VH-VL binders against Protein LST7 (LST7). Designs and how they scored, part 24

Target 1, 242 residues: Protein LST7 (LST7), of Saccharomyces cerevisiae (p53237)
Amino acid sequence: MSSTVISLAHFCDKHGPRIISVTQSAEKGTLGEELLVPDYPTESYCESCLLQFPEESTRSMRCFIEDVPFITTQYSSIRYQLLNSIIKRAFSEETMIYDNMPFIFFDDLRGLNLVIGFKLYDENARGNERRYCFILTVDSRSHDDSMKMLSEHWNFIIGGFDKMIAYIKNIHKSEFLGKNKTVENNLETLNNNAFIGSYLRANKSKFGRNLVSLTDDKFLFVRIHKWNSFLLHTVMNENKLP
Below, E stands for the ipSAE of ESMFold2; O stands for the ipSAE of OpenDDE; V2 stands for 0.75 times the mean of E and O plus 0.25 times the DockQ between their complexes.

## First folded at step 7 (VH-VL; framework fv_anetumab)

Design c3 (from b5 with heavy chain G104A; at its last look DockQ between E and O 0.08; V2 from the best seeds 0.00; counts 0 for: pae O 8.9 > 2, placed apart)
Fold by ESMFold2, look of step 7:
Structure c3 (fold): chain C 242 residues (1-242), chain A 119 residues (1-119), chain B 111 residues (1-111)
Amino acid sequence: as target 1 above (242 residues)
Amino acid sequence: QVELVQSGAEVKKPGESLKISCKGSGYRFTSYWIGWVRQAPGKGLEWMGIIYPGDSDTRYSPSFQGQVTISADKSISTAYLQWSSLKASDTAMYYCARQPYEFAWFDPWGQGTLVTVSS
Amino acid sequence: DIALTQPASVSGSPGQSITISCTGTSSDVGTYNYVSWYQQHPGKAPKLMIYEVSKRPSGVSNRFSGSKSGNTASLTISGLQAEDEADYYCSSYTDSDTLVVFGGGTKLTVL
């Protein structure tokens, strides 16, 4: 239903770009049940690709802000194809350098996209890093209207993504220090620069790690859901036509 | 030194079965896809499909689905391409190549296996 | 059909620069930056020259460069040498179950 969504995606060692979660709204006053996907096939998903809530049977999450339902989920046959195309393009843009620096691209089929990429050090990952991004997608036929919305909310959107990324990096730092005590002095350099010349741990036998595991925070995707719902609700209210 | 070494040339009759191999060395074989590419004599390159040896996840180009079987034995770092019943049109050079993710570039390539199917 | 179009042949003299084009659609080259270029000498396996539009793997001469504009990717070879004479193929990610498609190939002749 919503023409504006927030996605979290990563670059999977096996699959390349994959979406992890999408937050979107349904019509005010409804329950948004058409957007819920309580059970869907996950047998082909990597552990690193899977949206994981505290109860592992849970596949979607919903909250309400001022009678507007916001839903976070991963799988939809139609929406997944569209958003997978967006993230495949986003991770291929030359300006995607995983340093928390935002960029924008327009896709005439898929709308205007604001992207902010980040990375986390992980000895189990190929190249010892895992790459992520948050994407705000405005699926509008009008480039001018979507640029207007983005321009009016730039600082708010970027600041909001920065806060969530900082939280993720801080919690990852805490979990990483617990496992790798002698690496504490250079973790931010490793996360920001993707250089690994001075520190390596040879443990390449494990398959991909879920972001919950990387942060040791089983509620991480609940926090992302609530935060992204808040961000989305704020920008949608200020975009409402008079 | 990352290397893919393929089995030798094959001369077969139509209707015969065939299994050719591609052995990887110098890297973690289970952490990269192996793709298969066909090149008919004097023709271009055609992507046939891929396998992820770590879990045997296999994808086929629609043009080759049901014509060949892609498999791997991770215990000996080897991928396979096989036919249950060869046709004359299967005459081609077959390359394996490593792909870092599902649709990535190909590097390195095996040396190729020439398959000739003649009556 | 989703296909990548390359000229059948191009030619140049030693020391010149030439460009080989690879034209796709919005389902591949036009939208994504997952274009690769391969050099193939007769009887030899292809060799990766360029990946992700413009990136050069280790051991490939900086005379080879890649770029993209719209639906067309380009391989440029500067300072042509006799050993550059070969077939050149582009490839790209495609929005389909095919995943990867190759161009038809371009024979480069060094005059």
Scores: ipSAE 0.683, ipTM 0.858, lowest interface PAE 1.2, mean pLDDT 84
Fold by OpenDDE, look of step 7:
Structure c3 (fold): chain C 242 residues (1-242), chain A 119 residues (1-119), chain B 111 residues (1-111)
Amino acid sequence: as target 1 above (242 residues)
Amino acid sequence: QVELVQSGAEVKKPGESLKISCKGSGYRFTSYWIGWVRQAPGKGLEWMGIIYPGDSDTRYSPSFQGQVTISADKSISTAYLQWSSLKASDTAMYYCARQPYEFAWFDPWGQGTLVTVSS
Amino acid sequence: DIALTQPASVSGSPGQSITISCTGTSSDVGTYNYVSWYQQHPGKAPKLMIYEVSKRPSGVSNRFSGSKSGNTASLTISGLQAEDEADYYCSSYTDSDTLVVFGGGTKLTVL
């Protein structure tokens, strides 16, 4: 069975395209423990790359929906290289629109990928913006099957990502405006325009900020986990033939 | 037609100051980075730095930091490269080029400005 | 000085295909898909031929193509013509203090 995963990725000022989180499902009736303790890659992380849960010692989140375990981690140990390849491609696309416009690509290696990008204003980032994307990955060599699935669940999936992105943007805006009332116009412009400025713009100092910091929501990744789990569960269950 | 036109060739002596220019036309000058690239005679391309004319954000290569000053006047769509004190080793062709996209490629290029520094 | 590694020279006959390599590190070519290639004829300014590893600007011949594997990017010129004789430079975005790095250049001779 083709595995479906949802990833959150960003373009790190220091590290380039990086995974922030991966949500996966394990087999029904199991604990999915193999997904909870992935091998740590030798790659370096910075503040911007961090998956942060409210409990500082926790690097993963698990929940159960109808006896199916869903796990979110910083990366997928099983598909680490594949996901890296996927996100690199996602952020290399010139036509990537950060206005919730979906981008789809498929190949035999990477499977079917749906990418939805968004930007957040941050004066400490290059270009005064942080770039993110959610990625739905269907690891299948069957283009037809994957596309069919995507088509059948298109509104649900897109709507789901849109809601999530909207939430993130809204709380970020609130946080930003609370601290920086004088730059409200810049935030609005960033949200409305695809290209306010080059990625290379902004302060020379490389200062990392993660999404928790940007939104002042310590439960942000918990929320993302739950939402992704719900999306995956729904999509997976509907594809099961009785 | 997008075009970058650079100032004419310069012949200078060591210790002299110099400011060369690059004027952009055919596009929104304030919305694209302008880079400067040095090419010594018979040598390869060397990235010097870039400037965003919209807000004058400037980034330098470490090799050229403090050695040159990159600036821009957006009112006349012109970028500048200047030296306070030229050296013989500054003898080179200098190109300006537009960065049309976010990541590290340039198009189009200016025609180049030859700077010759000799005693 | 941080530089990408290119062969000093390559040669080919008209009609042949040649490939120019550009080798970097994980801090540049290996991590990012922001490799560009430039053609420079003697006494002329460089011209962008490829960007983002494999994309061609408008007006550039489809004889020019780009690819990347690991830390090495490649420019391939098919159906080599006399006019292709020039210097070729690769470049890449970097995550170092140097935002853009160039290769050392490759002289292409058409025999």
Scores: ipSAE 0.008, ipTM 0.525, lowest interface PAE 8.9, mean pLDDT 83
ESMFold2 (binder alone), look of step 7: mean pLDDT 92; pTM 0.942

Design c4 (from b5 with heavy chain S56K; at its last look DockQ between E and O 0.59; V2 from the best seeds 0.71)
Fold by ESMFold2, look of step 7:
Structure c4 (fold): chain C 242 residues (1-242), chain A 119 residues (1-119), chain B 111 residues (1-111)
Amino acid sequence: as target 1 above (242 residues)
Amino acid sequence: QVELVQSGAEVKKPGESLKISCKGSGYRFTSYWIGWVRQAPGKGLEWMGIIYPGDKDTRYSPSFQGQVTISADKSISTAYLQWSSLKASDTAMYYCARQPYEFGWFDPWGQGTLVTVSS
Amino acid sequence: DIALTQPASVSGSPGQSITISCTGTSSDVGTYNYVSWYQQHPGKAPKLMIYEVSKRPSGVSNRFSGSKSGNTASLTISGLQAEDEADYYCSSYTDSDTLVVFGGGTKLTVL
């Protein structure tokens, strides 16, 4: 199994840092069934933390790229403790600015991690924002080898995360503007993103929202799965060349 | 102002039950954790556990699991700490405090409830 | 073992600066920036002074500052005043079932 994975995480108002999804690969030519987790306890997952596929009972997504299986789940039985530690560190780093500025950190236990944080506006969240990050993790004890691989793929990985983040932000912005246009069509009162109205609603309630709801895209996590699988496949193939 | 007000001091005998309270005001009680912290006489602070009153999600420190019960009644914005059978070693000051997420900082604190258990 | 080590006591004279240390491990202070500091006067509840290593809540004097290096977090009090005499506790997230641990506390004496 590859030592490179991609995670999506957020800072939950209730839980703090939580993994939403992790994308992993299995060995070429296998079905990757050891990574599938079709049934696991979800009672500890609130609405904003939960990975949601279009079919309600689906807990894992699998695809194949050039005979390599890629699986996305919320839980990794092998890496769960590692990934939880990584996100708790990542969200606590002073360099986590949430403005698409990448940063890295490394230690012998958590490996090399490339992090890009972003925010989405949500009047139902504390501070009217929800905080997320994508993380590429290279779980290798060799710092020099991990750094070499990362430096060779730096622009590709950052560009890939930037494209997915831009997609998420654009769909979220379109959903927000669509709803507000039906309410405040002729007044142009939303020059400050409904500043007055959203301020009042933000003070009324605080609750978790899923990314599917924030974007009005029931296929969002399928798209993330496919994109992250593509990114991982590209990075792993270039490192496996003779 | 955000405030946590605790029930008054208690003097009890070993084997008696006790339930102390912590009432929150000035904020949305169901949207924050309430943590309980113990301070034995002349000793430091010990995290005991937390509850999220909105859905009653409750977590205990391993040292206190099974030793106390943490609960809440969101209709009156009140959290509780209770013992079914007190021991002399339960003599301590007990604080409630608000936490922003399951391992976040503590702010504000209640004024404390002194529990004395002696024969 | 999950433990945060603080000196039992520190002292300083009015107007001086003092620093209180809080030493953990790579399972807490060394890896994460979820350190907070609390001031407790005798018979009173603790008061939050610093959170997330270095952030100061509204209403806390700018004489209080926090920092971290390696496995050790530090609370610095500049321009020491008589009312600063109190017990000080650090706390941190830790990679354990306990989740949050407190240091043993430091008694600050203003001479």
Scores: ipSAE 0.739, ipTM 0.874, lowest interface PAE 1.0, mean pLDDT 85
Fold by OpenDDE, look of step 7:
Structure c4 (fold): chain C 242 residues (1-242), chain A 119 residues (1-119), chain B 111 residues (1-111)
Amino acid sequence: as target 1 above (242 residues)
Amino acid sequence: QVELVQSGAEVKKPGESLKISCKGSGYRFTSYWIGWVRQAPGKGLEWMGIIYPGDKDTRYSPSFQGQVTISADKSISTAYLQWSSLKASDTAMYYCARQPYEFGWFDPWGQGTLVTVSS
Amino acid sequence: DIALTQPASVSGSPGQSITISCTGTSSDVGTYNYVSWYQQHPGKAPKLMIYEVSKRPSGVSNRFSGSKSGNTASLTISGLQAEDEADYYCSSYTDSDTLVVFGGGTKLTVL
């Protein structure tokens, strides 16, 4: 069965391409417990990689839409290697365009992936920017079926990601301007212009900041979870992809 | 200018312990990885492992796991490579190098530390 | 030890262009753009020449270029000069048990 997943990833100053969150659906009528993150040692996370929910001890979030469980975790326990490979490939592509220009790639191993990237200004980041992307993954070997699904829901999916990205950018801007009124021009430049500097070649090292910190929204990942769940539910119900 | 300076050449006997150092300067030491690379005489480069001095996250090549210990002291911007018991086969040039992220490249490199182990 | 495959040696005359290949698998070179090239003169430390398949660090001559096709990355040196005589190593990230792997090295001789 082809599974559709939505991931949020970023380029970490420490780790390179890293997953921040993965939203998955489980079988209707179940609790989706198999998708929850187990309590065992995993890869090291830095501050910028952290998925933070309002409840400090919570590493996952679950909701139900029409009796279908949707779960967001820091990583997919089931598809960990696959998703890691996907994000590494996504960020390795030189043609990846940020600011709502979608990038699509497909292969037999990684399925169909739609990537939309965006940047946030952060003076504490290498190159003064944090790079993120949302990724819609259709885990199917059928290129035609996956592409058909994507085509049929293109405006909805892209619109959904655009709205989410816009929200994140707006709250980040508000937070940033509240603290740093003098740097408003730099934020605008980052949002409107191409890559200003070599993020990777910068010699000035900075410290990590996560999206909650960058936006001052402790419910940000809750919102992302709900939005991703909605998107997945809509796409899955309409295409009943076997 | 970003620079890595390594400790001087070492001449040791089999069974002896050794700790060599790599000092970084010109950049924030805690925000970059430091890798160690071995080069036996007349041979190629061998990746040994890396450490992130900021939190001491350390990763080893399987070939060197348990054979060496990589550590760092961020207070003096120094990374270390150490052996508890040297072997003749440990005779090599050892390089440290800066790595921007986990999958990144090495730049710059230290000048290397020659370790000679002979009876 | 798992290593990327390089030719043992290549040679060229001054002014010529030469290419050094680095062949991996789909779990390293073939999948990711995390290939780097290093130049090493005798008795010296390696120097980064190319990173992320085709990017040049500051101060590296534009005579050095990198590319990738399939599971093979290539370093091209145009306008070969005597000073280019050195050992060249490729490296890549790998999904295997090792994070970083080096090629076996290529000795470049300028005739």
Scores: ipSAE 0.766, ipTM 0.872, lowest interface PAE 0.7, mean pLDDT 87
ESMFold2 (binder alone), look of step 7: mean pLDDT 92; pTM 0.945

Design c5 (from b5 with light chain K55R; at its last look DockQ between E and O 0.59; V2 from the best seeds 0.67)
Fold by ESMFold2, look of step 7:
Structure c5 (fold): chain C 242 residues (1-242), chain A 119 residues (1-119), chain B 111 residues (1-111)
Amino acid sequence: as target 1 above (242 residues)
Amino acid sequence: QVELVQSGAEVKKPGESLKISCKGSGYRFTSYWIGWVRQAPGKGLEWMGIIYPGDSDTRYSPSFQGQVTISADKSISTAYLQWSSLKASDTAMYYCARQPYEFGWFDPWGQGTLVTVSS
Amino acid sequence: DIALTQPASVSGSPGQSITISCTGTSSDVGTYNYVSWYQQHPGKAPKLMIYEVSRRPSGVSNRFSGSKSGNTASLTISGLQAEDEADYYCSSYTDSDTLVVFGGGTKLTVL
């Protein structure tokens, strides 16, 4: 329903491109409850694909900024099938090289999309990496109007995405270094680290991990929700977007 | 080395049942899709469907939905394609192939199983 | 249903470069970069030559390259050799319940 949304997506080892969460506003003065559907089908989603809040039964989150509700949910990817096409295109673009370099694409069907991809190291993932992106979607048939809005907010939006990505990378690095240091210390007590370490790496099981696990931060998606809500609110306030 | 080895050629009559197999080795069988592809004599390739052996998630091309059953036994790293009642039009070469995600490329391919259905 | 159109045949002489086209729509080749190319010799299984439009798997000669423009993907074989004589198929993700479709195939003859 909203003309501007922020999505977080990844390239799932099983499914390919999948949306993890979508943040959007609802009408000022409402509660935005139509997006807070608590029970939607998720049984086919793997662990790496799921949006995970601290309370296990919570599937969506809402906050208010100056009486505007902002909702983050995975349900929007089910309700708005166009978003699935957008991320399938985004992850297939040659400029998606996961170096925090932003790129854009536009077409009449998918609107204007600003994408920043990033990677996290994970020995439990195929290829030892998990690939993600944040994407701002302006769902408008007016290329000129969408580009004007984007150009006016370019540095703000890119800076906002970069800050969240840097946060995620930093706490993931801290979790990874702490975890591997502990494993390395245990292997040193076996007094045969080179051989044992190589064997253990060769036998690492491959399975899906969500961002909460990769960062050891059970509030990660709450932080993403609040940050993306702030970004959207700022863009709406300065440009008077609906 | 990653390999897919299929069961041998079959000669059947219309109305008979058939189950052919595809055994994977050299990789984590439960972490990749196995797709089935038909090639009728002198014709091109047709995607039939896929299975993810790790959880048995199965998808069919609309043209083959209800015509075949795709299954897997992950304990022996084997996927299956089966018919309850063969037709003469089922005469074809059948390939299995590994896919990295549900619409990914096909690599490697099995050697193929020729199924001949004649009255 | 086959959604991708290939020429039925192409031919070339040893040492030449040839190109095989694969034309789709905005629902597949035109929007997405999930095109793959397969080589099939008589009596053999297909072999992956190119994936994601232009990427080459390990062990595939650099004489094979892929590209895309608009709704048409292309496989180019430079320095044509007798062993390149085979059938070639493209495939792509498509916005449909079928997920992946193949082209009709192109028979390459080396003269």
Scores: ipSAE 0.731, ipTM 0.872, lowest interface PAE 1.1, mean pLDDT 86
Fold by OpenDDE, look of step 7:
Structure c5 (fold): chain C 242 residues (1-242), chain A 119 residues (1-119), chain B 111 residues (1-111)
Amino acid sequence: as target 1 above (242 residues)
Amino acid sequence: QVELVQSGAEVKKPGESLKISCKGSGYRFTSYWIGWVRQAPGKGLEWMGIIYPGDSDTRYSPSFQGQVTISADKSISTAYLQWSSLKASDTAMYYCARQPYEFGWFDPWGQGTLVTVSS
Amino acid sequence: DIALTQPASVSGSPGQSITISCTGTSSDVGTYNYVSWYQQHPGKAPKLMIYEVSRRPSGVSNRFSGSKSGNTASLTISGLQAEDEADYYCSSYTDSDTLVVFGGGTKLTVL
């Protein structure tokens, strides 16, 4: 059965490409408990990689849409290695365009992946920017079926990601401008223009920051979860890929 | 200028313990990985493992897992490679190098530490 | 031990262009653009020449360039000079338990 997953990933100053969150659906009529209680990975997380929910002890979130459980976690225990590979590939592509320019790749192992990247200004990051991407993964060996699904829902999916990215950028901008009015031009430049500087070449003293901190929105990942769940539910209901 | 300076050459006997050092300067030591690379005489480069001094996160090559210990002291910007019991086959040049991320490139490199193990 | 495959040796005359290949698998070079090249002179530490397949560090001559096709990465040295005589090693990220792997090295001789 082809499963569709939405991931948020970033390029970590410490780890390189890393998963921040994965939203998955479970079977209708179940609680999806297998997705809520993932095994702890052996890999370490840093501040920049952290998925944070308002309840400090919670590392996952669950909701139900029409009796279908949707779960967001830091990683997928079932697809951890695959998703990591996908993310690493996504960020390795030189042709990857940020700011709502979708990038698509497919292979037999990783399935069909739609990637939309975006950047946020952060003076505490290498190159003064944090790089992120949302990834829609269709875990299917059928390229034709996956592409058909993607084509049929293209505007909806892209529009959905665009809205989410726009929201993140807007709240980040508000937070940033509230603290640093003098750097407004740099933020606009980053959002509107291509890669300003070498992310990895900066030798300045930098430290990790997660998206909650960058946006000052403690409910950010809740919002992302709800949005991803909605997107997945809509796409899955219209195209029950066998 | 970013620089890694390694400890001096070592001459040891089989069974002896050894700890060599790599000191970083000119950059934030806790924000970059330090990798260790072995080069046997007349042979190629072998990745041994890496450490993130900021939190002491460490990764080993399977070939070197359990054979060596990688550590760091961030207070003095120094990484270490140590053996509990040296073998003749441990005779090699050992390099430390800076990495921007976990599987990134190596730049710069230390000057190397020659370890000779002979009876 | 997992290693990338390089030719043992290559040679060229001054002014010529030479290419050194580095062949991996779909689990390393073939899938990811995390390939680096290092130059090593006798008795010296390696020096980074290329990273992420084709990016050149500051201070490295523009005579050095990198590319990738399929499972093979390539280092090209144009306008070969005597000083280019050295050993060259490629490296790549891998999906295996070994995060980083090196090639076997290539000895470049300038004739």
Scores: ipSAE 0.658, ipTM 0.849, lowest interface PAE 0.9, mean pLDDT 87
ESMFold2 (binder alone), look of step 7: mean pLDDT 93; pTM 0.947

